# Designs tried in a protein design chat: VH-VL binders against Cytochrome c oxidase assembly factor 8 (COA8). Part 158

Target 1, 167 residues: Cytochrome c oxidase assembly factor 8 (COA8), of Homo sapiens (Human) (q96il0)
Amino acid sequence: APERGAERRDTAPSGVSRFCPPRKSCHDWIGPPDKYSNLRPVHFYIPENESPLEQKLRKLRQETQEWNQQFWANQNLTFSKEKEEFIHSRLKTKGLGLRTESGQKATLNAEEMADFYKEFLSKNFQKHMYYNRDWYKRNFAITFFMGKVALERIWNKLKQKQKKRSN

## First folded at step 15 (VH-VL)

Design mg27 (from mf2 with heavy chain G56D; framework fv_ebronucimab)
Fold by ESMFold2-Fast, scan of step 15:
Order: structure tokens, then sequence, then C-alpha cells
Structure mg27 (fold): chain C 167 residues (1-167), chain A 124 residues (1-124), chain B 111 residues (1-111)
């Protein structure tokens, strides 16, 4: 993928995210929570003189954010679907309707829902374990590249100081 | 197996529209940025467009900006390229290409998986 | 259009070495962006040959090597074999264009 979206006027395709930061932002912009993942997206500022190393760090952070957003969006949708199926199954077992007398959705109490949460966590244990492994790998790489960028900036400052002193 | 299969190419008249599709299998499609690359008969490779893994960011080559729209449907493991106002110079074999995961040893992305391409011919 | 310049063709005999140059500008290779290399046999899709200047993907023979210096990247094929006869393309990122750029392509002939 391109490191930055085109600076030209874009026609956004149907079905993409509606999150849109201010076009002429000079700083990173933090958006509202995504409706599916419930995570706040960050749109990174791209300086004109961004080094290749800084671009690698930014791209890694952007890719990690998108990976994280997709994981939790899918997880939340799966959780919501299975939760409704569980509630409907238990209400049927009790001989109760899916709606209360007030027309609202019938729900289970906390003790009854504990069975669902245990089942969901157990069923998704391996998926969450792989997520955590990849999350650690990604954060380790981000930290490593942050260190490289910091060293690059220190080196550049030292070079500028020496050049000024020799003139 | 890991593969990309393009479709939707064909013969179209100048000024018309065509939509290309790319079906992905064998990997977690929603985790990777995707690109379209074209190659005119007997010519070299030209990058056309790219889209982030979520679809939040898109980019285009100057030659197609304002005419082409890249999109994806992660639920269907599919990538699309909507091509409007087609010109004779758009005649090419269109490849779908996947960006590699970040290479932690080398710190880079590359186009690691390519489809076989779908031919678009713009002619009267 | 290609932004990176490659020789149109290079040729060699089996067992010899050939080198393909890829020359860019200050907005791409010269700025420090990585160079990737792709091999394309007639009628086939491109295949990733070298990533990140010098990294070989699994399955790529070690007779293929890459390097980069200044505005130029190079792909060297040592111990040239008949199956190496193909088109080779370099690729980098261009900050001015905010997108990927490919080389003009080089036809390698094994005589």
Amino acid sequence: as target 1 above (167 residues)
Amino acid sequence: EVQLVESGGGLVQPGRSLRLSCAASGFTFSSYAMNWVRQAPGKGLEWVSGISSSGDRTSYADSVQGRFTISRDNGKNSLYLQMNSLRAEDTALYFCAKESPFDYLWGTYAFDIWGQGTMVTVSS
Amino acid sequence: QSELTQPRSVSGSPGQSVTISCTGSSSNIGKGYDVHWYQQHPGKAPKLLISGNSNRPSGVPDRFSGSKSGNTASLTISGLQAEDEADYYCQSYDSRLSGYVFGTGTDVTVL
C-alpha cells in the first residue's frame, strides 16, 4: 500500500470507513470509537521531509492499527451474534417469549450469562492466544523502530552541531 | 492454497466503464493492503492503485486519478477496481497484488503474491 | 510510465554473472526507500525475487543477490542458468508521487 493517500481530491469508494480526519492536519488526529471495533482510530500526520525510517515506523503503526481494528470488529460481531443465539435458546428452554410485556428484548440475569461468557472465552481461547502473540510481536517491532528513529534524530542533531561549529 | 484470481476484463469502447474483481483465498485477506498493477502488451509494469487492509486509505497513479476507484469487501475476500472514462492507453493486463506482512528482520513490505491478471482492451 | 531506469537488456552465457542496474532519483531510491525485485517469465505473473534491497524470499536461489547505493540498486545473477531468462523489474516508493514506482524492465537473455 501507499504510505499516504493521494493529496489530490479522492472519490471515496462505497463501503469504506466513514472516519475522516481534517485534511490539512499538522498533527496526529484521534477519531471517535469505531462502531464495530469500539477502538479509536489514529490518523498519522505525514511530514514533507519524512525519512524512509520514519515512514517504515508510521506504516508499521498504521498497519498494526488496521489489523487490530479488523480483529476486534470481527470479534465483536461474532460475540454479539452468539450472545443473541444463547439468550434465545435459554428463553425457549424456560418457555418465555423473546420480548417482555413492554415490548423490549427479554434478557438473562448475570448468573445465567456467566455460562455464555465461559463458553465464548473457551471457544475463542486459541484465537485470542494468536492475537496476543501477534500483538506482542507488533509492539516489539514498533518499539524497536521507535528506538531507531530516535537514534537517527540524535545523529542528525549531532551532525548539524558539528557543521555549525566547523563554520 | 494462497492465490489471487482476477476477473472482469474484456473488450470495451473508449469512454465506457468496466469493473475488475480479484478473489483472494488461502490467507487472511482483511489483514493485508492490496494493489492493482497493469502491464500494456509488450511493455513494463505500472502501479495503478492501492488500498489499506481496512479500506480506510486509497491511493492512485496520476494517470488514473479521478477515473478509477479501488475498493474491497473483506467479508467476501474480494478486491475491486471500478474503471470509468476508459482510454486506449488503459489497455493492459491488470494484476491484483498483495503486500507482504511487515518483515521484522528487514523492516519492509513487498508485493509477495500476484494473480495471473485479467486483460482489458479499450478499442473501437 | 516507469520512474526507475533499467537497461533494456543484458545477456550472458551459462555460468557467467550479469548485473542489472536500477537508477532512481532523490524522491525514491536516493531518499533511502527500499528496492524490491521481481522476475517475470513470458506469459506469467511477476514473482517476488528480492525484497528490501537484499532479502531473498523462501525458495529463491542464493545466486540472486541485491544491493543499493545512492540513487542506484543492483540485482546480480551469478552462475547464470537457462531458466533465468526472463524480464526483471525493480520497484521502490516515491515520496513525490506518494505511490509505488517500477523500473523500465530488463530482458535477460542466456546465450
Scores: ipSAE 0.125, ipTM 0.683, lowest interface PAE 5.2, mean pLDDT 84

Design mg28 (from mf2 with heavy chain G56T; framework fv_ebronucimab)
Fold by ESMFold2-Fast, scan of step 15:
Order: structure tokens, then C-alpha cells, then sequence
Structure mg28 (fold): chain C 167 residues (1-167), chain A 124 residues (1-124), chain B 111 residues (1-111)
């Protein structure tokens, strides 16, 4: 069977900075912010004697992290793309080129950009509402399983005390 | 309509390569871990490989480790299995399967949706 | 390859109850990993029948039930019907293999 820590062999997508956690670490740790989502990933340590319940909690946390990373990476890309499209559309409407005479990229004033922000927030309101709902649901589930793991660890500690006293 | 459709199977000679595809529809593909499971003619089910929802974590059965590569393209709702150095014992119907949503009570990782399978025959 | 042991076949008459065992070891079922059950009709894909030892997915009749104790999980089909004639597979996770494992499969025949 592959050794514990095989999941740590995950590689970053092509063109993204790779983060390679120390293979001998006995704790979770936080990596640098992802290029696309701008969120810091947590790298999970997998204990040699991980219980089934601990595995459920870890997998739930890992899947929630990947869901969150994907949401914000997609949101950031959508924002950047639509912002650029809006700027190009407004410059064309004004009869202006995409570049200034100095060769710099042409931009819009704050008043003009306010229209874009209003439209973007309005258009994405439902999407963000569903994200928040799912985020809370996922964190409530994580908290529930954290409680179950804590109770398991307390029970195991009590069992160990009983064994030590019976010797 | 939630469905998975596998393709890419066929007759291939030992030592060669084949790439399987699985097209997903009717659900948010990027939210779920995916797996490949195979079944040799007249035999039982054997788990082959799994991949996390974003594609950054993968796992493999010992029998295929180093020869097969699982991958996904969430923008295309597609799962892939690149099979290299094929052997006669890799002959099987290959299913793609979706892991269930996390259950608030049970936290189960059951395979709740399966494709119809694509047949891979490794023979000279 | 198959790490969970099931009987090769089980048979019964319509209306009977039949039970299929799935026996593992201390690295899978005995460690406490959940057991899932799948039903496979000839020429068809497997269908999830029981998840997490005893949970029935929507659309699965309540005559199917699951349980788990120690190293063994059981699938019970009460009120056996002709449509229940199929292969049944248990599945769990194995910590030594660091992967999923399936049972050897059981052919249920309705007489």
C-alpha cells in the first residue's frame, strides 16, 4: 500500500507557484496565497493511525477548501474579464482608443467605473448569496464533525487511563 | 438529468496506451470527487483511481500505480484516465463514478452516480 | 484484489428475507470505516443501494436494510421480489492499502 502522506504529492497547475510541504511535518500548516483565488491553502497532515472519523473530518475540510478556492478563483477571473470588457466598450462608445498617445493603457474615471461596480454587484448578488449559504452549511458540518472527533479523543484518553490503572 | 458517459475504450495490444474520457452532465461537476472503477468480464468490482474536486489530489490502486494517470477538466465537465503500459489483466469494463455530497450526519463517501462503462480489451 | 469476503450466492423465494454478509479485517470494516452497498443488474451499471452502513438513498425501497458489527457488515432484503435478482457488492476503505476496496460480490437468485 502507498505510505501515509501520498496526498501531499499534489502539484500546482502549470504556471502556478508550487508549494512543497516538508514531508516529515507532524502538523497542519498554512501555505502562501494562491495566485488565482488569493486564499492561503491549508496542507493537512495525515497521521499514521488516523481514525475513520478523523478521515471524514479531514476530507470534508479538504473538499471545502477546494470548493472555496475554485469559487474565488472563478470570481476573480470573471471580475477581471468583465471589467476589461466594460472599459473597452465605454472607450469605443466615446470614440477613444485602447491606448493613450504615450502608449499607456487607457482607463475610465471613478464616476464611470461606478456603473460597472453597481452592475457587477447586482448581477452577482444571487451567486454570492448562494456562496454564503453553502459556506455556512459547510462550516456547520465541519464544526459538527470536529465535535465528534473531540468526543472520540476524550473517550480514547479515558480508555487509556483505565488500562494504565488496571496494570 | 444527472448522468456520466464514458468513452475511449477499445481493443489495444499489450504495452500500448489508451485514454478514457467521462462526460458529466446535470450536476456541478467541479464540486465532487470522481473515481474510476473497473470490472473484468465475469468478475467483481475493483477501484482503480480517484481525484479530488479541484483535481489537485489523486489516488491509485497498487495494481495501476505508476501506469495510469487520472485527471479532470472542470471547465469541460470531463474526467480522464490515461492508461500506459497496458497488460492483459487490465481488460475490463471501466466505469466513472461520482462521490456523494457530504452528508451532515454521516460524512459518507459513497459512489452515488455511475456511468454505463466503456470496455477496454487488452489482447494481442 | 478483493479484500472483503461475501458469499458467492444467496437464493430465496418471493416474500422471504435474505441476508448477505460482508466480512473484512482490522484495517477496513473492523477499524470502523463505513460500508456501502451496490446493486448491479446484468449488463447494467452498479446502483448505490445503502450508504454509510444503513442509510437508504432516495428511491431505494425500505425492504433493503444495512447493519455493521465488528468486522462484518450485512445487507438484508426483506420481502424478496423477482426484481431483486442481481449481484450485490459491499465497499469500504482500507487503511493499509490507502484506498477503496470492494467485496467479492454475491449473486442473489429469486427462485
Amino acid sequence: as target 1 above (167 residues)
Amino acid sequence: EVQLVESGGGLVQPGRSLRLSCAASGFTFSSYAMNWVRQAPGKGLEWVSGISSSGTRTSYADSVQGRFTISRDNGKNSLYLQMNSLRAEDTALYFCAKESPFDYLWGTYAFDIWGQGTMVTVSS
Amino acid sequence: QSELTQPRSVSGSPGQSVTISCTGSSSNIGKGYDVHWYQQHPGKAPKLLISGNSNRPSGVPDRFSGSKSGNTASLTISGLQAEDEADYYCQSYDSRLSGYVFGTGTDVTVL
Scores: ipSAE 0.580, ipTM 0.807, lowest interface PAE 1.8, mean pLDDT 85

Design mg29 (from mf2 with heavy chain R57Y; framework fv_ebronucimab)
Fold by ESMFold2-Fast, scan of step 15:
Structure mg29 (fold): chain C 167 residues (1-167), chain A 124 residues (1-124), chain B 111 residues (1-111)
Amino acid sequence: as target 1 above (167 residues)
Amino acid sequence: EVQLVESGGGLVQPGRSLRLSCAASGFTFSSYAMNWVRQAPGKGLEWVSGISSSGGYTSYADSVQGRFTISRDNGKNSLYLQMNSLRAEDTALYFCAKESPFDYLWGTYAFDIWGQGTMVTVSS
Amino acid sequence: QSELTQPRSVSGSPGQSVTISCTGSSSNIGKGYDVHWYQQHPGKAPKLLISGNSNRPSGVPDRFSGSKSGNTASLTISGLQAEDEADYYCQSYDSRLSGYVFGTGTDVTVL
């Protein structure tokens, strides 16, 4: 049975940086960094004989990847917008134009930008705290299911050995 | 508080197209996989299509593969089903359904929240 | 679509117990995929009743219980009440279809 949805480029909400694994693949594939999140997406291989535990692990890993990419894409976009707004606001307060006489973008020095970074971190502290807690929960779950899958594989190998001895 | 509201259903002729929408509220829409499930009048439930939280992964029942396209717009808290080449057998009440949060002890995903459905009638 | 097999109807009197079976195959329930159960009153949307074989969501009475063995899952309703009169559907995942499958549905009648 073909993989449903595993190679669909067209349905990504972040849009720009998508990839498909090679047509005949029996392994996970890592793609180029996403334009917005700067994270490398992993396309998960779905074996025809995938066990329920393997499916749960794969779905958790896929969902965690998408959650992580959405978080950082949104965070990076928000940071860029608020940084630009801060720079423009400060330049207007100083009575300066948005461009220098040479036509380049007017900028603030590192000391002035430190105020923005402190405000941004403070404003987003709770958001980052929830991200970290969810990240720990997800990694606990992934490790837990990885353990279950490993035990299942060991058990299946033992069963195969037993059956071969019985025949 | 958590709600899903379907719309876009109606009477259409065989071979035509129809687009369904599902508006989500009361939860972080972008965090959950979504599904379409249909029910023909007087009949049982049939899973139609599913989409991952960011839209990167989609799946379809064999009966609709190649004809229907599931999509989502997380910025608008909306799920869509584009239905092409409609057949009389597609006549049904179409529900959108949210997958439950991942239970990290059990790894369970179920359809925990459902909309009221939107009726699609394909008839000449 | 492959469906999971349920009895068309079961009936009981108030206070009795009824059990609904949901029988699949080696590509779904028999492979070990979880079974979920939904309750649907006439003219209404389905409601999640049991998730992951036996887990009750918040607000679901403990009269409802689920179990799974081999190719078959079961939903048991103890202390049957008039408001339990509804259609019940099981749901699992099928590895052959790479998708979700629902049961044929069971109409529960309370006399």
Scores: ipSAE 0.297, ipTM 0.698, lowest interface PAE 3.2, mean pLDDT 84

Design mg3 (from mf2 with heavy chain A33S; framework fv_ebronucimab)
Fold by ESMFold2-Fast, scan of step 15:
Structure mg3 (fold): chain C 167 residues (1-167), chain A 124 residues (1-124), chain B 111 residues (1-111)
Amino acid sequence: as target 1 above (167 residues)
Amino acid sequence: EVQLVESGGGLVQPGRSLRLSCAASGFTFSSYSMNWVRQAPGKGLEWVSGISSSGGRTSYADSVQGRFTISRDNGKNSLYLQMNSLRAEDTALYFCAKESPFDYLWGTYAFDIWGQGTMVTVSS
Amino acid sequence: QSELTQPRSVSGSPGQSVTISCTGSSSNIGKGYDVHWYQQHPGKAPKLLISGNSNRPSGVPDRFSGSKSGNTASLTISGLQAEDEADYYCQSYDSRLSGYVFGTGTDVTVL
């Protein structure tokens, strides 16, 4: 699927940040960072004469972007939730309230937070390893197809040049 | 087990609305594009609509554009098709189908997993 | 409407080979878009048989093979068996329609 209608659509039922690129745009547009993933979304322009090879590259890049955005949105939410749970648990263990006398949110010092970071990293080690593995595979494929598209464009230019010379 | 289960089909009068659901299990639903494909009784397959893995991009067949809306809820592992202004010609078995993972050798996506379908009959 | 043309039916005896053609146009198969093939037994959902012109998914017997040339893709079933009696559909992408298109379908009968 090339999805021309979807690329020009500015309505979305999802929780991911959206932006509206200028109408009649002929180029890819970069939006503001997503609130949850902190990644900037790219909306891809679909040219009228897109080749099947160009479609494969675009779909791979679009799928990789959505995969990346969902991964980091989920990871950031999980980190924030578990961090708050850890801080509350430790403050309760110490017999302290969740707020200071000034009404500020009570926090732990760097030494106390070291346990959380160690636990979080060890707990998510396998998940991050598989993310990196898939990221390598995706980037290898993107680079490979970028090379194939470049060769196709060179071939097409040479073909057009030949037609001009024969006329 | 990798499975897609459609629901929400039934008998409906022309001009009315119906919402189909597709429940996914056994795979990471949020990683794959999803599609709706229909098949009228005794006829062939017709692609209806598609949606990207995050739900950010949608596409529709000309026959349903402006009447049908595809959506998904990745937190519930569910795909939906809101069908408005139904016509007798929309009578069909509606399948949900998952796109395959990107093939690094061939760069292809195909519909690798299909549900059993839910029947929609539009008649008076 | 179907944009890809298949023969309505193809028949053969057990052990023979049969070939199903799928003919498109310059906006789909002729443009170079990949062709996928699906097998559908009566009353059941379609099953992916061939992806990307010639790739067999895990679990599909090697007697099923696909090819593509110009505007036409072909599915060949060698060593035909009774279990192959089913409807077969090709699928591609169409740039004019900006969407997926399926073939008209072919009923394979094992005599």
Scores: ipSAE 0.478, ipTM 0.763, lowest interface PAE 2.2, mean pLDDT 85

Design mg30 (from mf2 with heavy chain R57W; framework fv_ebronucimab)
Fold by ESMFold2-Fast, scan of step 15:
Structure mg30 (fold): chain C 167 residues (1-167), chain A 124 residues (1-124), chain B 111 residues (1-111)
Amino acid sequence: as target 1 above (167 residues)
Amino acid sequence: EVQLVESGGGLVQPGRSLRLSCAASGFTFSSYAMNWVRQAPGKGLEWVSGISSSGGWTSYADSVQGRFTISRDNGKNSLYLQMNSLRAEDTALYFCAKESPFDYLWGTYAFDIWGQGTMVTVSS
Amino acid sequence: QSELTQPRSVSGSPGQSVTISCTGSSSNIGKGYDVHWYQQHPGKAPKLLISGNSNRPSGVPDRFSGSKSGNTASLTISGLQAEDEADYYCQSYDSRLSGYVFGTGTDVTVL
């Protein structure tokens, strides 16, 4: 259950969540959305009898979550900063102030903002391409190890059944 | 150049505190889990503590649990170890070590980059 | 049993082969956790030599090889050279300790 205190505790210096779940939880815990990435952190439960494959999968999923949160926190901050810089630059070119006469933030119309989005996507194309590549690599590895863990669990159940039958 | 540089070691009396730092350069610090490993003079390696890439998860050796706190500042590319209630047995060279990325061929997280260490001596 | 057991020392002449064993228990190597190997020259930091039981990092000669069976991992150095004179440590993960464990270390001496 989300608490405002939990949201404050969910602040990390780099914009990545440091959410702390209830100590006695025996399940994966989902925290509130990170302030910068807007992604919800998952704090993984560590079983007492965690297998090597389960540990590899958990660490890979944890590392992938942290990588994903860091990417989107940085992307959102960069987007916001460059958007404001673009708006300020265009308003200056028009000879307009940063605020309307009513005191509200001055904005550009959709056609003017299209230039910003085109420029932002263009200069971030390679960054997004590498993100997608790494996202596919990570999800392939996660799926592969999930399959290995599933097979291990099936094998362990079969072993238990055979052990009971041979006793 | 990929490197880790430890600092903050020194002579300290039993029961007191020290804070170690590790400065990282040449790689994306925020993408990797980090660890502290110590080596007492003339002895072998002992894992002390580890921290996930975001700092969201930490782990400790039983010998330091409750006394040491690992932390990181990804904006400063720095890893820290706050050592409280120091004992003579904590006397060691303290290394900062980076975990390797998940190896898609082998599925491993080895310690691929190490610092040169900072010496902590707990004595009167 | 917080450490993996290695022989204290191994000696060889240039060109010979030496093997270092690393013996654990059912909570670490015996459970199937990977074993990594590190080389440490006097006064220097450890260097990753073998990752994931048998994988050589870029720049490590193929004369270094690793293997694992049951509770024991082995590092073999073929064509022993003077530069191989160092301490060698194995490392694994221990499920009972929920943390990493290192071997007791082996001093390799080369004539």
Scores: ipSAE 0.486, ipTM 0.790, lowest interface PAE 2.4, mean pLDDT 85

Design mg31 (from mf2 with heavy chain R57F; framework fv_ebronucimab)
Fold by ESMFold2-Fast, scan of step 15:
Structure mg31 (fold): chain C 167 residues (1-167), chain A 124 residues (1-124), chain B 111 residues (1-111)
Amino acid sequence: as target 1 above (167 residues)
Amino acid sequence: EVQLVESGGGLVQPGRSLRLSCAASGFTFSSYAMNWVRQAPGKGLEWVSGISSSGGFTSYADSVQGRFTISRDNGKNSLYLQMNSLRAEDTALYFCAKESPFDYLWGTYAFDIWGQGTMVTVSS
Amino acid sequence: QSELTQPRSVSGSPGQSVTISCTGSSSNIGKGYDVHWYQQHPGKAPKLLISGNSNRPSGVPDRFSGSKSGNTASLTISGLQAEDEADYYCQSYDSRLSGYVFGTGTDVTVL
């Protein structure tokens, strides 16, 4: 049967950080770093007189933030998992246990870990290239919409001054 | 095949709670904003609530604000609507709907995929 | 009540053109928010028909067209066919409500 109980823990461990923005906020609010992505989320203020263009910009910024959070949460989880697997594999090959005599996790030295980092970077080269491409594409779009919003605000200011001068 | 399937509806007494679920398949659920839309028997469509792709941002119609909570579990490809303090006026067929992909030049937010709906009847 | 006003019904014969209006206010359509259109056959879920005022999704016949001027959006169905008999809803965003709003709905009857 599918999950439908209230006792179920509703969590999003892979990339969603829950935060509590202030009850009354006239500004964007920045939260604590997300557990999985290590990035700080922004809660966007919705103005009373939000224009269609401002809404599109806000939605684009929200979507981009969430895309970025999900990417890095997944990347950090993949890195941690593969690092742990690499360490366990190499310790087993050397006939060493997973714990030190002091009970701490056994680790490899810097030279041994350099092999893992080189392999991880090479393996994920294409993934990071696509991420960078999409990151630039998204930031270009954000800049484009920010420009449109700025022009709209300038136009509205000029329009408002004309109206005030007539009265 | 892109599909949304709602469940959890039923007959419930006024003042009680009910939780709706929407199961998504055939697309990357975590990439799209989701919405709940309801339709009272023989009446028109009414937007209820929306949630961003990762669940960080939510919005509600004034008629349900403070009573309903929208949430999602991207790991389970599922959307939820927790309905508290139900009223007779909440009686409706509840649809989940997916927002279209964002167009980087124009910005779009049309509801491009809809489920078949789940009926909620609030009556003594 | 819905925030966008549509005629309750429109009717036509096969091959005719019919137009459905969707009238809002300065906080929604009149402010410049996009208008989307949905078609709903009895007992079925709504289907996206027009997005962003005039954009037609894949699979929607070219006889469906949308336009917007001032605080009014219009859906035009040319070459009316029996399968077009359905309810039609417009949708926009309202800055006063900070949420989506639907039209009152229009029943299209093909005589």
Scores: ipSAE 0.291, ipTM 0.718, lowest interface PAE 3.9, mean pLDDT 84

Design mg32 (from mf2 with heavy chain R57K; framework fv_ebronucimab)
Fold by ESMFold2-Fast, scan of step 15:
Structure mg32 (fold): chain C 167 residues (1-167), chain A 124 residues (1-124), chain B 111 residues (1-111)
Amino acid sequence: as target 1 above (167 residues)
Amino acid sequence: EVQLVESGGGLVQPGRSLRLSCAASGFTFSSYAMNWVRQAPGKGLEWVSGISSSGGKTSYADSVQGRFTISRDNGKNSLYLQMNSLRAEDTALYFCAKESPFDYLWGTYAFDIWGQGTMVTVSS
Amino acid sequence: QSELTQPRSVSGSPGQSVTISCTGSSSNIGKGYDVHWYQQHPGKAPKLLISGNSNRPSGVPDRFSGSKSGNTASLTISGLQAEDEADYYCQSYDSRLSGYVFGTGTDVTVL
């Protein structure tokens, strides 16, 4: 059917979701969930006087967000595809149709689905292990650079206080 | 071996369009930001455009803003540059370049791997 | 035009040292953005020579060194060799342009 070929995000009729902060906003804000990753992106405010160190932190955080979004978008797509293939395979093995009498998609009980989840987790163990290693590396780096930025801001405040006292 | 190979360059008339491609191999393409840098014959390097690892963020030099579009296909390990409304001053060798991994101690990003370039000549 | 100024050419004899300057402004090098250096031999792609002001990638000889102070970055080549005859470009980020900028380029000649 035509309707099945048209997946629309339906933002235009009710007002388009904006990926940039409102003009008066000076803070980061959270956008709508991504269709594929189901994660809400953070839109970072870029200060007029962003320091090179602040830019490094912001880029690291943006890159980490994009990496995280890409990982989960791919993982969710793979999960959904393999889940549907598993269900269809099991229904055919039982001699059952892919649809119920009401036209809804046929499903398996919790015990049968547990087998799929265990297989999926086992198959993706190495992939998830690499994700966790990179996740911890990235968060350590973010924390480290947040510390550097905090020290820079403290130093600038002390420098300005000293300048005021000397003048 | 980490390698970038550009293609799609050629002779084109002013006002026309051309699409450049860059094929990546030997590294996880989807993990790194990519850039296009050009060099006119006998002249220096000029940064043209950049794209984040996911393709979610793009940036352009003022000279090409509104005319060029950078894109990537991580499933095909490929980077693209769609060049519209070409001008004589766009004549150059076009390189694709990979950004280095983030240096966790110093926070440095540099262009660590470059392709051989593809020549674009805009002439009547 | 390029936003970072380099001398057009620098020359030296084998075994000597040469220094290439790269001068920017308060929106790039002067603001504190890192400077990277690239070496380009005729007919070849640029090669990363120095990253983050002074760091050498694996495989780059220790006779290449970088430094940065104020609005100026410098690349020093000690023990100059014939194979160092090439074009050298500095690169930084410019906050006014919200993009990367390269230097005008310097041709190093070994006499």
Scores: ipSAE 0.314, ipTM 0.692, lowest interface PAE 3.4, mean pLDDT 84

Design mg33 (from mf2 with heavy chain R57H; framework fv_ebronucimab)
Fold by ESMFold2-Fast, scan of step 15:
Structure mg33 (fold): chain C 167 residues (1-167), chain A 124 residues (1-124), chain B 111 residues (1-111)
Amino acid sequence: as target 1 above (167 residues)
Amino acid sequence: EVQLVESGGGLVQPGRSLRLSCAASGFTFSSYAMNWVRQAPGKGLEWVSGISSSGGHTSYADSVQGRFTISRDNGKNSLYLQMNSLRAEDTALYFCAKESPFDYLWGTYAFDIWGQGTMVTVSS
Amino acid sequence: QSELTQPRSVSGSPGQSVTISCTGSSSNIGKGYDVHWYQQHPGKAPKLLISGNSNRPSGVPDRFSGSKSGNTASLTISGLQAEDEADYYCQSYDSRLSGYVFGTGTDVTVL
């Protein structure tokens, strides 16, 4: 608990689901899909003997996961909001109500919705370009640090074997 | 233009509660981990608590564990510190601080932006 | 002692170089965790001076430099100026505490 320093509660109200790993877990834990991003979060175990390099990798992975989840939660919310506004605007222009006679939400045909999707993608092109750029940068960095951690572990194991043979 | 502004400090009796706020502007608040750091009058800096960018991970100094709760509202660009069971030794100027982005070359985080602080005095 | 140890005060004349040490243990600096340095003028918030042992943020004069060896990190201020008169704090991470730790602070006086 206190030595680990990590809390089990999620304090973000905006769309990140609350998730608590099992108290007795010694490994990373995969949670349920986030309501807004639809991504499964990974809660990272902090080992008692974590090296500085392992901490850097863990923090990078945690930050990348949270960045990715926040991006998609915001993207999905923006998409849903703009879709509803587009439908409402087009129905108003046609003089139609927001609900059908059966009380269901009125919708647009596939041709009209294709116009929205084209506009949405065009409007968000630069945002998605920056997302892809950062996604690749983050994954290259993660791979690089994973390599460094692997080399550190191999080196430590070799030093351990060396000491056993010297003794 | 990048700013952090703390509020909510004041005079409070031992055993009571206070909630501190920190308003962020000029950067994408939801992208960075945030921390609370305190400084007792005439003394040095002491780290109090930290929270990840989404709020999914929190951490606390042993001296405040179980009494203080850090939280954030990314929609409001705000950081909070709920302080319960206050003690005389919690008397300090409380700063909020932003962690720098992960430096891909150096692999480091540091507290790159600080607020002006809000004074908390716990006295009977 | 969980706090990093710094000298209480360091003094020098304008144009001289002064060095502030920051000594930790095997659970923080000695384990290899990075050291950051902050400058605090009286009545002001701390300002980041050095990140990751030796990296200088934009806007920080090249008179400030950092280094780290074993259990000790050092901040060197070359060409000491009157405006450098301030409190200086080191910071690292402690694996035993699973949290950040600050140094005891050093008061730099320009004579």
Scores: ipSAE 0.198, ipTM 0.684, lowest interface PAE 4.6, mean pLDDT 84

